# Designs tried in a protein design chat: VH-VL binders against ADP-ribosylation factor GTPase-activating protein AGD1 (AGD1). Part 2

Target 1, 225 residues: ADP-ribosylation factor GTPase-activating protein AGD1 (AGD1), of Arabidopsis thaliana (Mouse-ear cress) (q9fit8r1to225)
Amino acid sequence: MHFAKLDDSPMFRQQMQSMEESAELLRLRCLRFYKGCRKYTEGLGEGYDADIGFVNALESFGGGHNDPVCVAFGGPVMTKFTIALREIGTYKEVLRSQVEHMLSDRLLQFVNGDVHEVKEARKRFDKATITYDQAREKYLSLRKSTRLDVAATIEEDLHSARTTFEQARFHLVSALSNAESKKRFEFLEAVSGTMDAHLRFFKQGYELLHQMEPFINQVLAYAHQ
Key: E = the ipSAE of ESMFold2; O = the ipSAE of ESMFold2 at other seeds; V2 = 0.75 times the mean of E and O plus 0.25 times the DockQ between their complexes.

## First folded at step 1 (VH-VL)

Design b9 (framework fv_benmelstobart)
Fold by ESMFold2-Fast, scan of step 1:
Structure b9 (fold): chain C 225 residues (1-225), chain A 116 residues (1-116), chain B 107 residues (1-107)
Amino acid sequence: as target 1 above (225 residues)
Amino acid sequence: QITLKESGPTLVKPTQTLTLTCTVSGFSLSEYYVHWIRQPPGKALEWLGVIYYSGTTDYNAAFMSRLTITKDNSKNQVVLTMNNMDPVDTATYYCARAGSYYEDYWGQGTLVTVSS
Amino acid sequence: DIQMTQSPSSLSASVGDRVTITCKASQEISSYVAWYQQKPGKAPKLLIYAASSLETGVPDRFSGSGYGTDFTFTISSLQPEDIATYFCQQFYSYPRTFGQGTKLEIK
C-alpha cells in the first residue's frame, strides 16, 4: 500500500493529492473512451443495415429465371447462401447489443460511480484533521500550573480527536483504494467482455460457414467448368 | 435434454464391414451436425468424419476410401459404415455434437474389437 | 492437416501443485483450441473452449491461454479428482485434430 505508514505529514497530503489527480485523469480518459465506444456501436448498427441490404440484393438476383447459373442449380443453392448471410447478420446484431451493454452502459456507470463516497470521506477527514490540530495545540499549551482536572480533560480530548482522525484517515484511504480498485476492475471487465463477445461472434460465424463449405465448393467447381 | 447413444456390434472380423448407429434426442438432425470420433485403447482421439444438417459429409482423408456417414432425420439416427475392418481399427467409437463451441455433447462410446 | 503437438506425455504432481500442459499447432489457428479431460472408461469432457473460456460447471482452478500456435492449459491447485488424461484439440479446420494426450498422476 502507498499509505502503509500513515501519519499527518506533508508526504501523506502529497500522496492524497496525487491519488485525486490520478482519479480525475482516469475519469476523463474513461469519458473519452465511452465516446469512442458509442461511435463504434453506431458503426456496428450501420454495418448490420448494410449486411441486410447486401442479402436482399443477393436474394433478388437469385430469383432470376433467365440466369444460366440459377437455371443450372436453381434457387436452392443460392437460398442456402442467403440464409447463412442473414444468420451472420443476426450474429452481428447480437455482437452490437453485447458491446453496447458491456462497454457503453458499463463505462457510463463506471465514469459516474463512487465520486460521492470519496467526497464524503474527504469531508470527514478534513473535519477530523482540524479538530485534531486544535486539540494538539491546546495540549502543547499545558503548563505545570494548569489545574489537574483541566489537564485531564485536555488529554482526553486529544485522545478522542486522535482516534477520530485515525478512523477518518483510514476510511479515506480505504475509500480511495476501493474506488480505484472497483473502477479498474469494471474497466477491465468491460473491455474483456467486449473481446469475448467478438470472439464468440467470429466462432459462430466460422462454424456456420464451415458447415456451408461443401456447398461453396460445389458452386465454385461448377463456376470453373 | 440432449443425448447421443452409439449402438452396433462389439466384435467384427477382419475384412468385414462395421455399421454403427448413433441415436440422438433433445435436438434435430436437420439443425445440427454430428461427428464420429474414435479412440484406440490407450491412444489419442482420432476424428473420422462429420455429417452436416444438410446431409453433406466430410471425412478424414485417411478413412475416406472406406468410410460412409449417413443419417435419417425422421428416425433421429446417424449411421457410420466402415469397410474392410482391420485389427488396428479396434477402438471405442463416439458420436458427438461437438461443433458448438459453447455446447459439447458426446455419446458414451462403444468399444469395437476387430479380431479373428 | 493441422498437427497438434502436446507436452509432456505424462507427469506426476502432488495435491496443491500448479500443473501446466502445452500444445503447439503446426500452423496459425487463432484461439480455436479446446481442452478435454478424460477419465478411464469415460467419454472426453470439455473443460476449456476458445483457448481460454471455461465450460459451464468446470471448476475455476482450470484455465487456458494462448493464441496463434502456442497454447497452455493450467490447473492452479491440483486435486485428487483431477487424475485423468488431458487432450488439446483444434477446431479451426477439418479434419479436427487432437494432441497425443498427457496422463496426469498424483505423487
Scores: ipSAE 0.000, ipTM 0.384, lowest interface PAE 17.9, mean pLDDT 79

Design e1 (framework fv_bepranemab)
Fold by ESMFold2-Fast, scan of step 1:
Structure e1 (fold): chain C 225 residues (1-225), chain A 118 residues (1-118), chain B 112 residues (1-112)
Amino acid sequence: as target 1 above (225 residues)
Amino acid sequence: EVQLQESGPGLVKPSETLSLTCTVSGGSISSYYIAWIRQPPGKGLEWMGTIYYSGYTNYNTAVQSRVTISVDTSKNQFSLKLSSVTAADTAVYYCARDYWGSDAFDIWGQGTMVTVSS
Amino acid sequence: DIVMTQTPLSLSVTPGQPASISCRSSQSLLHSDGKTYLEWYLQKPGQSPQLLIYEVSNRFSGVPDRFSGSGSGTDFTLKISRVEAEDVGVYYCMQGTHLPYTFGQGTKLEIK
C-alpha cells in the first residue's frame, strides 16, 4: 500500500523515542545536579557556622575602647576586622540562600514540573495511533466483493483517521521540542543564576576587604614598630 | 494474559537503598507506562512514579529526590530504587500497568511487603 | 497537588441494598483533550487493587453492570445498585489528569 511511504511510522517512532530518551537523560542529569546542589548548600551552611565561630573567638581581642590590650593592638581596628568578617559570613549565608532558592523554586520545578503538555500530547497521539491502526486494518480487509459504497466509507474513515493521526503526531513532536527547549532554557538560567550569585558574593567580599586595606596596613605598621 | 510480579528483600535497614523488581510475563511492555504504587500498613495508596518502556519517567515530587525507576526491555523487567529509607517507607509495593490512553491501572502485581527496621 | 476527598470514609450496607461513594477533587479533572481521567479501584481484603471504572463512567472488562460511575469537573460518584458479599473492600478514586497522580483516602465498604 502506497500509504506506508506517507506515514513514515517506523522513522517517526524512532525519532520520537530518540527525543524521549534525550529528554529523560537531560532530566536525570538535572536531578543529579539538584542533588549536588543540595550537598553544596549543606557545605555552605556548615562553612557559615565555622566562620561565625571564628569571628566570635576573635572578638575576645576586640574589647572596649579603653581596653589596654586592644589599644596596644589598635583596638578600634580590631573591632572593624571582626565586623568585616561577620559581614563576610553574612554574604556566605546570602549565597547559600540564593543557591537554595534556585533548587526549590527553579531547578526542582524544572526537573519535575511542566510534563503535562507532553503527557497530554502523548495520550492524544496514542489514541490517534490506535484509531488509525484500526481504520488501516479495516481498509486492508477490503476485497473485490465489498460494495462500492461500503468501500468508499471505509476509505473515507481511513483518510479521516490518518489526518487525525498526522495532526496528533505533529502536536506530540512540537510538545516534545518545546518541552526540551524550555528545560534547556530553565537549566541554563539556573546554572547562570548560580554563577551570578557567586559573582555577587565574591564582588561584595572583595569590596569589603578592599575597604579594609588601610586598616590592614595600619596593623602591619604597628607590628613593625 | 499479561501478569506482573514484584520481588524484593522484604526487610531493609534504615538509611539503606531499597531495590525492587517487577517482572512482566505473558506480554510486552513496549507500548505502555508501568507504575510503582505503595501502600503503608493500614493506609491508602500512594503513586511513586511511572516509566514508559523507552525510559521516560514521571516521579511523585514527595519521593523524587530518593526514587529511581528503570526498565530493562530485554528482560521484560522494571526496577525501583529508593534511597535513604526510613520507617515511613514501610509499605506494600505494587507495580501496575497503565491501560492505554486512559491513565488507569488495569493490571497489578500481587505486591511485595517491605519492612524498614533495624 | 490535586487533593482527592472521598465521602463517606466507611459504609455498612445490608446485602442487596444500594451503596454510593462520593469523590471530590480540589481542581477540575477535565483534561485539555476533552476527557476526564477519573478512575475507581476496589481493593478486596488481602488482595491488590483492581480497576472498576475508568474515564469517569466506563466499566473495565469483567466488571458487573451493578457498578456505575458518574460526574464531571470536581464531583464524582461511584454507585453499586445491589451490594453483594464479594463487593466488600476499600474503594479508591484516583485522578490521572494532573501529575502527580493522586488517590482518595479510601472508603471501606462492609456488609451488615
Scores: ipSAE 0.000, ipTM 0.393, lowest interface PAE 21.2, mean pLDDT 79

Design e10 (framework fv_bepranemab)
Fold by ESMFold2-Fast, scan of step 1:
Structure e10 (fold): chain C 225 residues (1-225), chain A 116 residues (1-116), chain B 112 residues (1-112)
Amino acid sequence: as target 1 above (225 residues)
Amino acid sequence: EVQLQESGPGLVKPSETLSLTCTVSGGSISEYYIAWIRQPPGKGLEWMGTIYDSGSTNYNTAVQSRVTISVDTSKNQFSLKLSSVTAADTAVYYCARYKGYSFDIWGQGTMVTVSS
Amino acid sequence: DIVMTQTPLSLSVTPGQPASISCRSSQSLVHSYGDTYLEWYLQKPGQSPQLLIYKVSNRFSGVPDRFSGSGSGTDFTLKISRVEAEDVGVYYCLQGTHWPPTFGQGTKLEIK
């Protein structure tokens, strides 16, 4: 979306006001989502620490191939279980890292970058508007009796003020348009990326456990004899 | 040349929601906005609201609580929904493009009658 | 809201004669930057409105030069120098200077 040839009528000015209000609402919703993502990422970190504790406890209990439980059952099977659980923990750490990276590179950058650009563009637009308004009032006050060189200077000042105003308006509308056009795509990419990370995590976890299924069944059968 | 075409139900029952669609053909929906303007039988024109291609909207305060305008860029369509309709909402509904400081292109209009 | 008042509400004109329609706003339509956003539209019988004049006096593309707009502040006029049969319809003025945009009540032009 672009606004290269946007007219500056009162109707378009009112539309810009609506766009600004929409952009602010979007910013607040993105901040709320960011806070939720941060809490989720912190939870994943705590979960990973708990997983490592579980694996360590299981390793400590098993004692390796010299342990009566491992010896009676066939030590290699218990060893495979601890290796599988540790590998699953690694998958969870990869998931945590990917979700954290999504927050850094997508959502947070979108929120902070667009807000700053819009704010700076608004400041420039406000200043240019005041300058243009003043130049226009001077031009409208010109009389036929005004010296030609003075009138020419005022007309040139008006032209320069108008050009600056149009450039500042273009940049403000462009900044607002970028915020608008990116809102659904950046947000959807962040969410979709997160879902893809979960898909990969569960797929790898499933494949590992599926490979382990014969050993799981062997241990269960042994325990019931 | 860009063309606009309205479509929707010709009859709507009181208290229900009126839904109309404006389809844009022959050009891009960028750099201008679409307005919905209505005309009750034998009366003048009333502006209802506008929408830009970004989805940003602005509404006439007289209908603000009941009206919603939306855009579907994948279909090149704009939609108007007006809730809790009464006989006073019976009118021809137009969509029109605002560009170059004016409403330069208008749809053919679609007649909506609110009756039980 | 700005009230736009058109006069007359209807007029009948002999072909080839001039016609004049007035539009008065409840307050000035001069924007703070000096432009005036006043438009004229024609709605022919059974047709959608069509743009004739924008920003007080600018003819839209394809509009015959017999149509002209003038005025300032609160008083605006649409003139047709020589009315033709195809000019029959209802004429509306619209202000876009103050939000929300508002239309006049319309002026019906008929041929005698």
Scores: ipSAE 0.006, ipTM 0.488, lowest interface PAE 9.7, mean pLDDT 81

Design e11 (framework fv_bepranemab)
Fold by ESMFold2-Fast, scan of step 1:
Structure e11 (fold): chain C 225 residues (1-225), chain A 120 residues (1-120), chain B 112 residues (1-112)
Amino acid sequence: as target 1 above (225 residues)
Amino acid sequence: EVQLQESGPGLVKPSETLSLTCTVSGGSFSSYYIAWIRQPPGKGLEWMGTIHYSGSTNYNTAVQSRVTISVDTSKNQFSLKLSSVTAADTAVYYCARDFRGYYSDAFDIWGQGTMVTVSS
Amino acid sequence: DIVMTQTPLSLSVTPGQPASISCRSSQSLLFSSGETYLEWYLQKPGQSPQLLIYEVSNRYSGVPDRFSGSGSGTDFTLKISRVEAEDVGVYYCMQGIYLPRTFGQGTKLEIK
């Protein structure tokens, strides 16, 4: 007999194809974003190195050796500024590390990683397909001369195999859908966490410089006398 | 909580190079300045030099020609080397954090000190 | 080099009585911003020096309020309002503005 349903092969393939296309598009978008994040973290690292270079150069005026030029440029004042700039550089390095681990590492995992649940669902689906196909062949080989008890068993086996196949198919579709939803949620969480890291970076920098504000204003006022 | 611990040979012969190590524990020292201060038996304190984790140094002119301070960031260690030692270099050697805040500069954390005797 | 001169070099006090130590610098320690970089340290017998006062008059964390610093320019004073047994040791002033950084000779405080 002919056991084709409109929903079996065409609907399943349409769902699978749609999900595969969506997953591939998301993968390519994430790969592009990963490359952008890597460039950003490299820039932050170079910025940290530049910050340290700038501070080291400023220390030549803030060291306070009894060179009249260094004494004139404020010794201890310059030391306070260099410490603040070094701390800002440290905050930048923390931000770099957070972007790298919270976003870049997760994006690579998404691009290259297989979801275990999907792999297991695929194995179950493949096995159920084989079992169903075997049961169908046995059913199609039934002859009118076959004993009624044997024929009844083969018919029950076919229905059981079909039910298992349909459950495995539904489970595979659900596993794929859940995996994509979980990845999208975790991606949004990673991006949000990265924005929180930026907020903390700027807040720490502001708090550090805010404590120096009266001192900075005093020095500027003195210089304009 | 930052702690400093000095270590050294205890005894060094005249004309040789004294080498001391200061180990920093309990925190990051990328923003710290570490100073070396010595105290001869029964005498006062003498600042010898200060170093930042970047390798930038300032030395006391009295010992500038003989002293070298260095940093090993991988081990959280600062080292002092003093060449051509004499009996006058016999002292307790301290390392101290040269804390330079916005409105306060001071040696706020000190190691326990290590005694160095220069003798044949 | 900046010379830091302490007086007296030794001091004996009865517990509960006040003590005063003077420190004079060979040059003004006043920075152009109005801050003065003068510190006081205490070295108890057999121990490392410990910070008492920074920027002339600011007590370091954990330092009792019986300790106070004052002064300006070249003349500075450390006062202990009521000396206790734990205050025995050698007191050092230090200037932090000029290199080399220099300490006073030290003042030994003893209990009668």
Scores: ipSAE 0.000, ipTM 0.380, lowest interface PAE 23.6, mean pLDDT 77

Design e2 (framework fv_bepranemab; at its last look DockQ between E and O 0.71; V2 from the best seeds 0.00; counts 0 for: pae O 3.9 > 2)
Fold by ESMFold2-Fast, scan of step 1:
Structure e2 (fold): chain C 225 residues (1-225), chain A 120 residues (1-120), chain B 112 residues (1-112)
Amino acid sequence: as target 1 above (225 residues)
Amino acid sequence: EVQLQESGPGLVKPSETLSLTCTVSGGSISDYYIAWIRQPPGKGLEWMGTIYTSGSTNYNTAVQSRVTISVDTSKNQFSLKLSSVTAADTAVYYCARGYYDSSEYAFDIWGQGTMVTVSS
Amino acid sequence: DIVMTQTPLSLSVTPGQPASISCRSSQSLLYSSGKTYLEWYLQKPGQSPQLLIYKVSNRFSGVPDRFSGSGSGTDFTLKISRVEAEDVGVYYCMQSIELPYTFGQGTKLEIK
């Protein structure tokens, strides 16, 4: 953090404005990504409901597992298939939960916490800057004819305004620095976490279905005869 | 002591993207910011943009839609990319630094410059 | 954008004589702090620009005392008290009070 070494200057304010614009662009992109994630998690939830419907339909075929029709058509194998499909549904729910967790822990906290703090700090800084500039103007306009008590008040107001300005400057620099230091990693962490969740989902799904492969082949061979 | 050195393709065709690099030696990148300034043959200086240690940028509005400045910290390099180039982009391109411990001046050290011709 | 206008555009001086270059900005370069953000740069033939003067009148490190800057508001002057052969080049004024940073057209200094 080198901002503490900078005097109040056009260059300093230009840098801060650039950082604020960058933070706002990041906020908008995070919100756009958040909307996409919300649609995706809603789709996963709908998919889970469809999976349940499919499994229930398969289980109801022939009127139950101890029904002669169901038993004749490989009831024990059908039971294995319905169990596998329910487990896949559970894996989809875990994926949905993990994606939703990334949104709440990464994107929403960043957008609502860090960026809002920057905007509030900037508002305080702008107000303090105007007050300090006005106090400085009054101080520079002092004349020998000005009453001593009035002159003392103007001098005290300048000192107070400068202190407030310096504190507001420090708070804005701190807020911008904190936002920037998290900027790169928060988004990448959310995306990487989501991809890792998909990797685990497909791995679990593959392993489960791979175990079912002999039974799938058995039913297919039977159907061809 | 800190030194800046630009490198570029020399010749680039119209409508293509120009890519330039500025290599920094002798100091920490965190101590300064880098700007790109260009000079068409026989003409004056034009500021293109600045990149700060945070990665934030300021661009000249005249080229803002076409220009991107970035940092590669692993190579201690700054880059400028300018898309959709035309003959008007023919110039010597300089990188220059400003130092964070001083808000007094914009640029104290400049690179040697690299000539870019947009032709054919 | 702030427009920076230099006069003259070219200047020829006998060694040892003084030289004066003017720079005018389209708006005040005075910041609320009381500081004025006007710089002067020199570009010697075949070389990169180098900083001479910052904030109107402050010489950068290593710059000879024969160089001096003055002015306020929108009118600025760079003076060289005794021109030497090494002073040949193009002089540019620049404002850094607002973006985009803008330069004057340049003033070419030659020796007679």
Scores: ipSAE 0.303, ipTM 0.725, lowest interface PAE 3.6, mean pLDDT 82
Fold by ESMFold2 at other seeds, look of step 2:
Structure e2 (fold): chain C 225 residues (1-225), chain A 120 residues (1-120), chain B 112 residues (1-112)
Amino acid sequence: as target 1 above (225 residues)
Amino acid sequence: EVQLQESGPGLVKPSETLSLTCTVSGGSISDYYIAWIRQPPGKGLEWMGTIYTSGSTNYNTAVQSRVTISVDTSKNQFSLKLSSVTAADTAVYYCARGYYDSSEYAFDIWGQGTMVTVSS
Amino acid sequence: DIVMTQTPLSLSVTPGQPASISCRSSQSLLYSSGKTYLEWYLQKPGQSPQLLIYKVSNRFSGVPDRFSGSGSGTDFTLKISRVEAEDVGVYYCMQSIELPYTFGQGTKLEIK
């Protein structure tokens, strides 16, 4: 898209270098975003562990099902509370997993995969450029007195070096185009997906607690006797 | 017929940021790139930088620390910002276009230019 | 940075007579493809620059045949075979082989 004509020129190479620098800047932003995302998902995991610990303590205090302390504290309603709190914990673990899969993994793939391929393609292009320049210089040094078999070999080497150079150039263009496509399309999908995951998490939590309102009111009324 | 038009304030105080816009009319910006080139009064031309529609840039090292060039494809506009200006930044500022495959020539269409004076 | 040096800096020419402007670069403008990246621009009084010649000798669309460019390596020349009143202005050479792009100091052409 950015390379409508694949002719080699100083200005074309300057454009390629500009795109490589842009990809590196994006890699750095992706690393920072990945670190933030990892800290967030670790916090969700720690929160889940705390939720389970709280619920376990509440169940033990209430004595399970038929314990006299459980009956005094509203018994069967307390069991509904602990079940609801466990379900909220599972919603949190689903959110953690969704953020990791949708966002963290994709950010790391871009950093370790796509930008790495650009750097490797540049390295191959630079080597092919040197080889082509050397072959062209040998060809330009040919004289009328040069043996025909030596001249034919130099001409064949020039053709081969040019072919390798053009292949390396096209591969670098392809790697850059791939990185640019991900910049425009895949990150939008990933961010939107994580926002949707948060929407679902809070909606599920609200719906669960909304179903608990009658039991909350029942316990409050009992406690005021 | 593609045309370029620079716009922005003609007077800027020292240490402030110069901000200019290049508006493209009569065509789509997807096929070419835009450079900013300035000309101090009575002096020659200085290339400041180039931007491609992808947002990638090349900057002149002389102004690299102070210059930002950007594109807004929805408005067919390119922007130049030059921070921490001094009297030495007084010039006519041009935008100029070239095609993405730069195999022929660098700049074939230039804007009219806009004079920016830096003074207290 | 590649320094571009123009000679002369000012030129007065009788209408109908030839004019010649020299441009020298501090480094070769020859690219590995065998092409040489030197351009000429004209800035008429009160106007923005306009492209005249690219890659040493190629006339841009609409440029009269009386303009011609030549040269190689580091030495380049713009010639006007018969100067007309509309040719008044400042002529710049520019290299486009490496960043930053750089211009000559300009040559002011006037009619005697």
Scores: ipSAE 0.412, ipTM 0.758, lowest interface PAE 2.8, mean pLDDT 86
Fold by ESMFold2, look of step 5:
Structure e2 (fold): chain C 225 residues (1-225), chain A 120 residues (1-120), chain B 112 residues (1-112)
Amino acid sequence: as target 1 above (225 residues)
Amino acid sequence: EVQLQESGPGLVKPSETLSLTCTVSGGSISDYYIAWIRQPPGKGLEWMGTIYTSGSTNYNTAVQSRVTISVDTSKNQFSLKLSSVTAADTAVYYCARGYYDSSEYAFDIWGQGTMVTVSS
Amino acid sequence: DIVMTQTPLSLSVTPGQPASISCRSSQSLLYSSGKTYLEWYLQKPGQSPQLLIYKVSNRFSGVPDRFSGSGSGTDFTLKISRVEAEDVGVYYCMQSIELPYTFGQGTKLEIK
């Protein structure tokens, strides 16, 4: 936490303001990034649907047990191809889900949750500050002629307003500290995890297709007869 | 014993960017903030902006469209960049420090200053 | 922006005699905590500014007790009870209650 003394001062409030502005600028960048991530994952989802459609069409081309042309030209190997292509489609859906979970959800939590909480904490702090200023003004206006019961009420109100003000200050400090910690580490981890998810996706796809090479050659050899 | 030292080119051409570095020695930078303050020849002092170790900044509205202040806490260095300079930007440039969220005073340690002249 | 106005802009003082510098702000420098954020700096010839007084009347570490500050609201005074040769330079008041931080025009103190 950057607020080691937590003293209220003009310098403390100026620092809080600068951190709030920095968080808002990052929120805008996160929102743009989130929208880009949504478009990307939507594209992966549409790609998955297209993969399934392609596999279904390939299976249909093979026909039922009454299609001697497709059976004669590699029906059993065709089944291996359609199974493999369907598995590649499931890898794409896993990638889509991983990008959404690792990156999109974290970006949205920052935008809608963490920065929103900073803004709400600021509003509560501003309100508590006004109330405290007003209670202090009434206390400073006390005269020797002020009735004792009125003076006691004013002192009680000042104490209550001060307590609420300090609670609002603490809450704002906590919200800012949370937002700052997220920008330093969590987004780096999320982007790196997204890259790793892509590595795993292509590795799995390559390994599966590499296993198909003997069957590809088998079909090619049959076609040359 | 903390010391601040400004460095950078003493001569900058109009419309270019002046770039200065404030190097901190003799202590950890983590407990305080750095401001840039300039003094045109024969004139008074003008606060340009303040940077905190988090990288957050406050800028004087008079220069905020042209000023960028940055920090590298691993090097104990602060930087000032002022774009599109004119002769009016000729001044001695100081860095000055204050304590992080201090309630006492704004600046207690100043660098020696570095003169920057803007001329064609 | 808070405008800080110093008077006089120049002072010539016989060594050992008192000096007084006035600073006025365009707005109150009183903060909600009850503290007033007015600082005084001295810039000796050829040197960087150095902090003398903070929060109106508090001497910074190492500042001789012949320097004293006073005032409230918008009117502030720096006094030197017995001016010495080392006190020559330009004195600036500065408000630290709101951004941008702003300085007075300076008061040049000379020995005559």
Scores: ipSAE 0.346, ipTM 0.726, lowest interface PAE 3.5, mean pLDDT 86
ESMFold2, look of step 2: ipSAE 0.290; ipTM 0.700
ESMFold2 (binder alone), look of step 2: mean pLDDT 90; pTM 0.932
ESMFold2 (binder alone), look of step 5: mean pLDDT 90; pTM 0.932
ESMFold2 at other seeds, look of step 5: ipSAE 0.327; ipTM 0.720

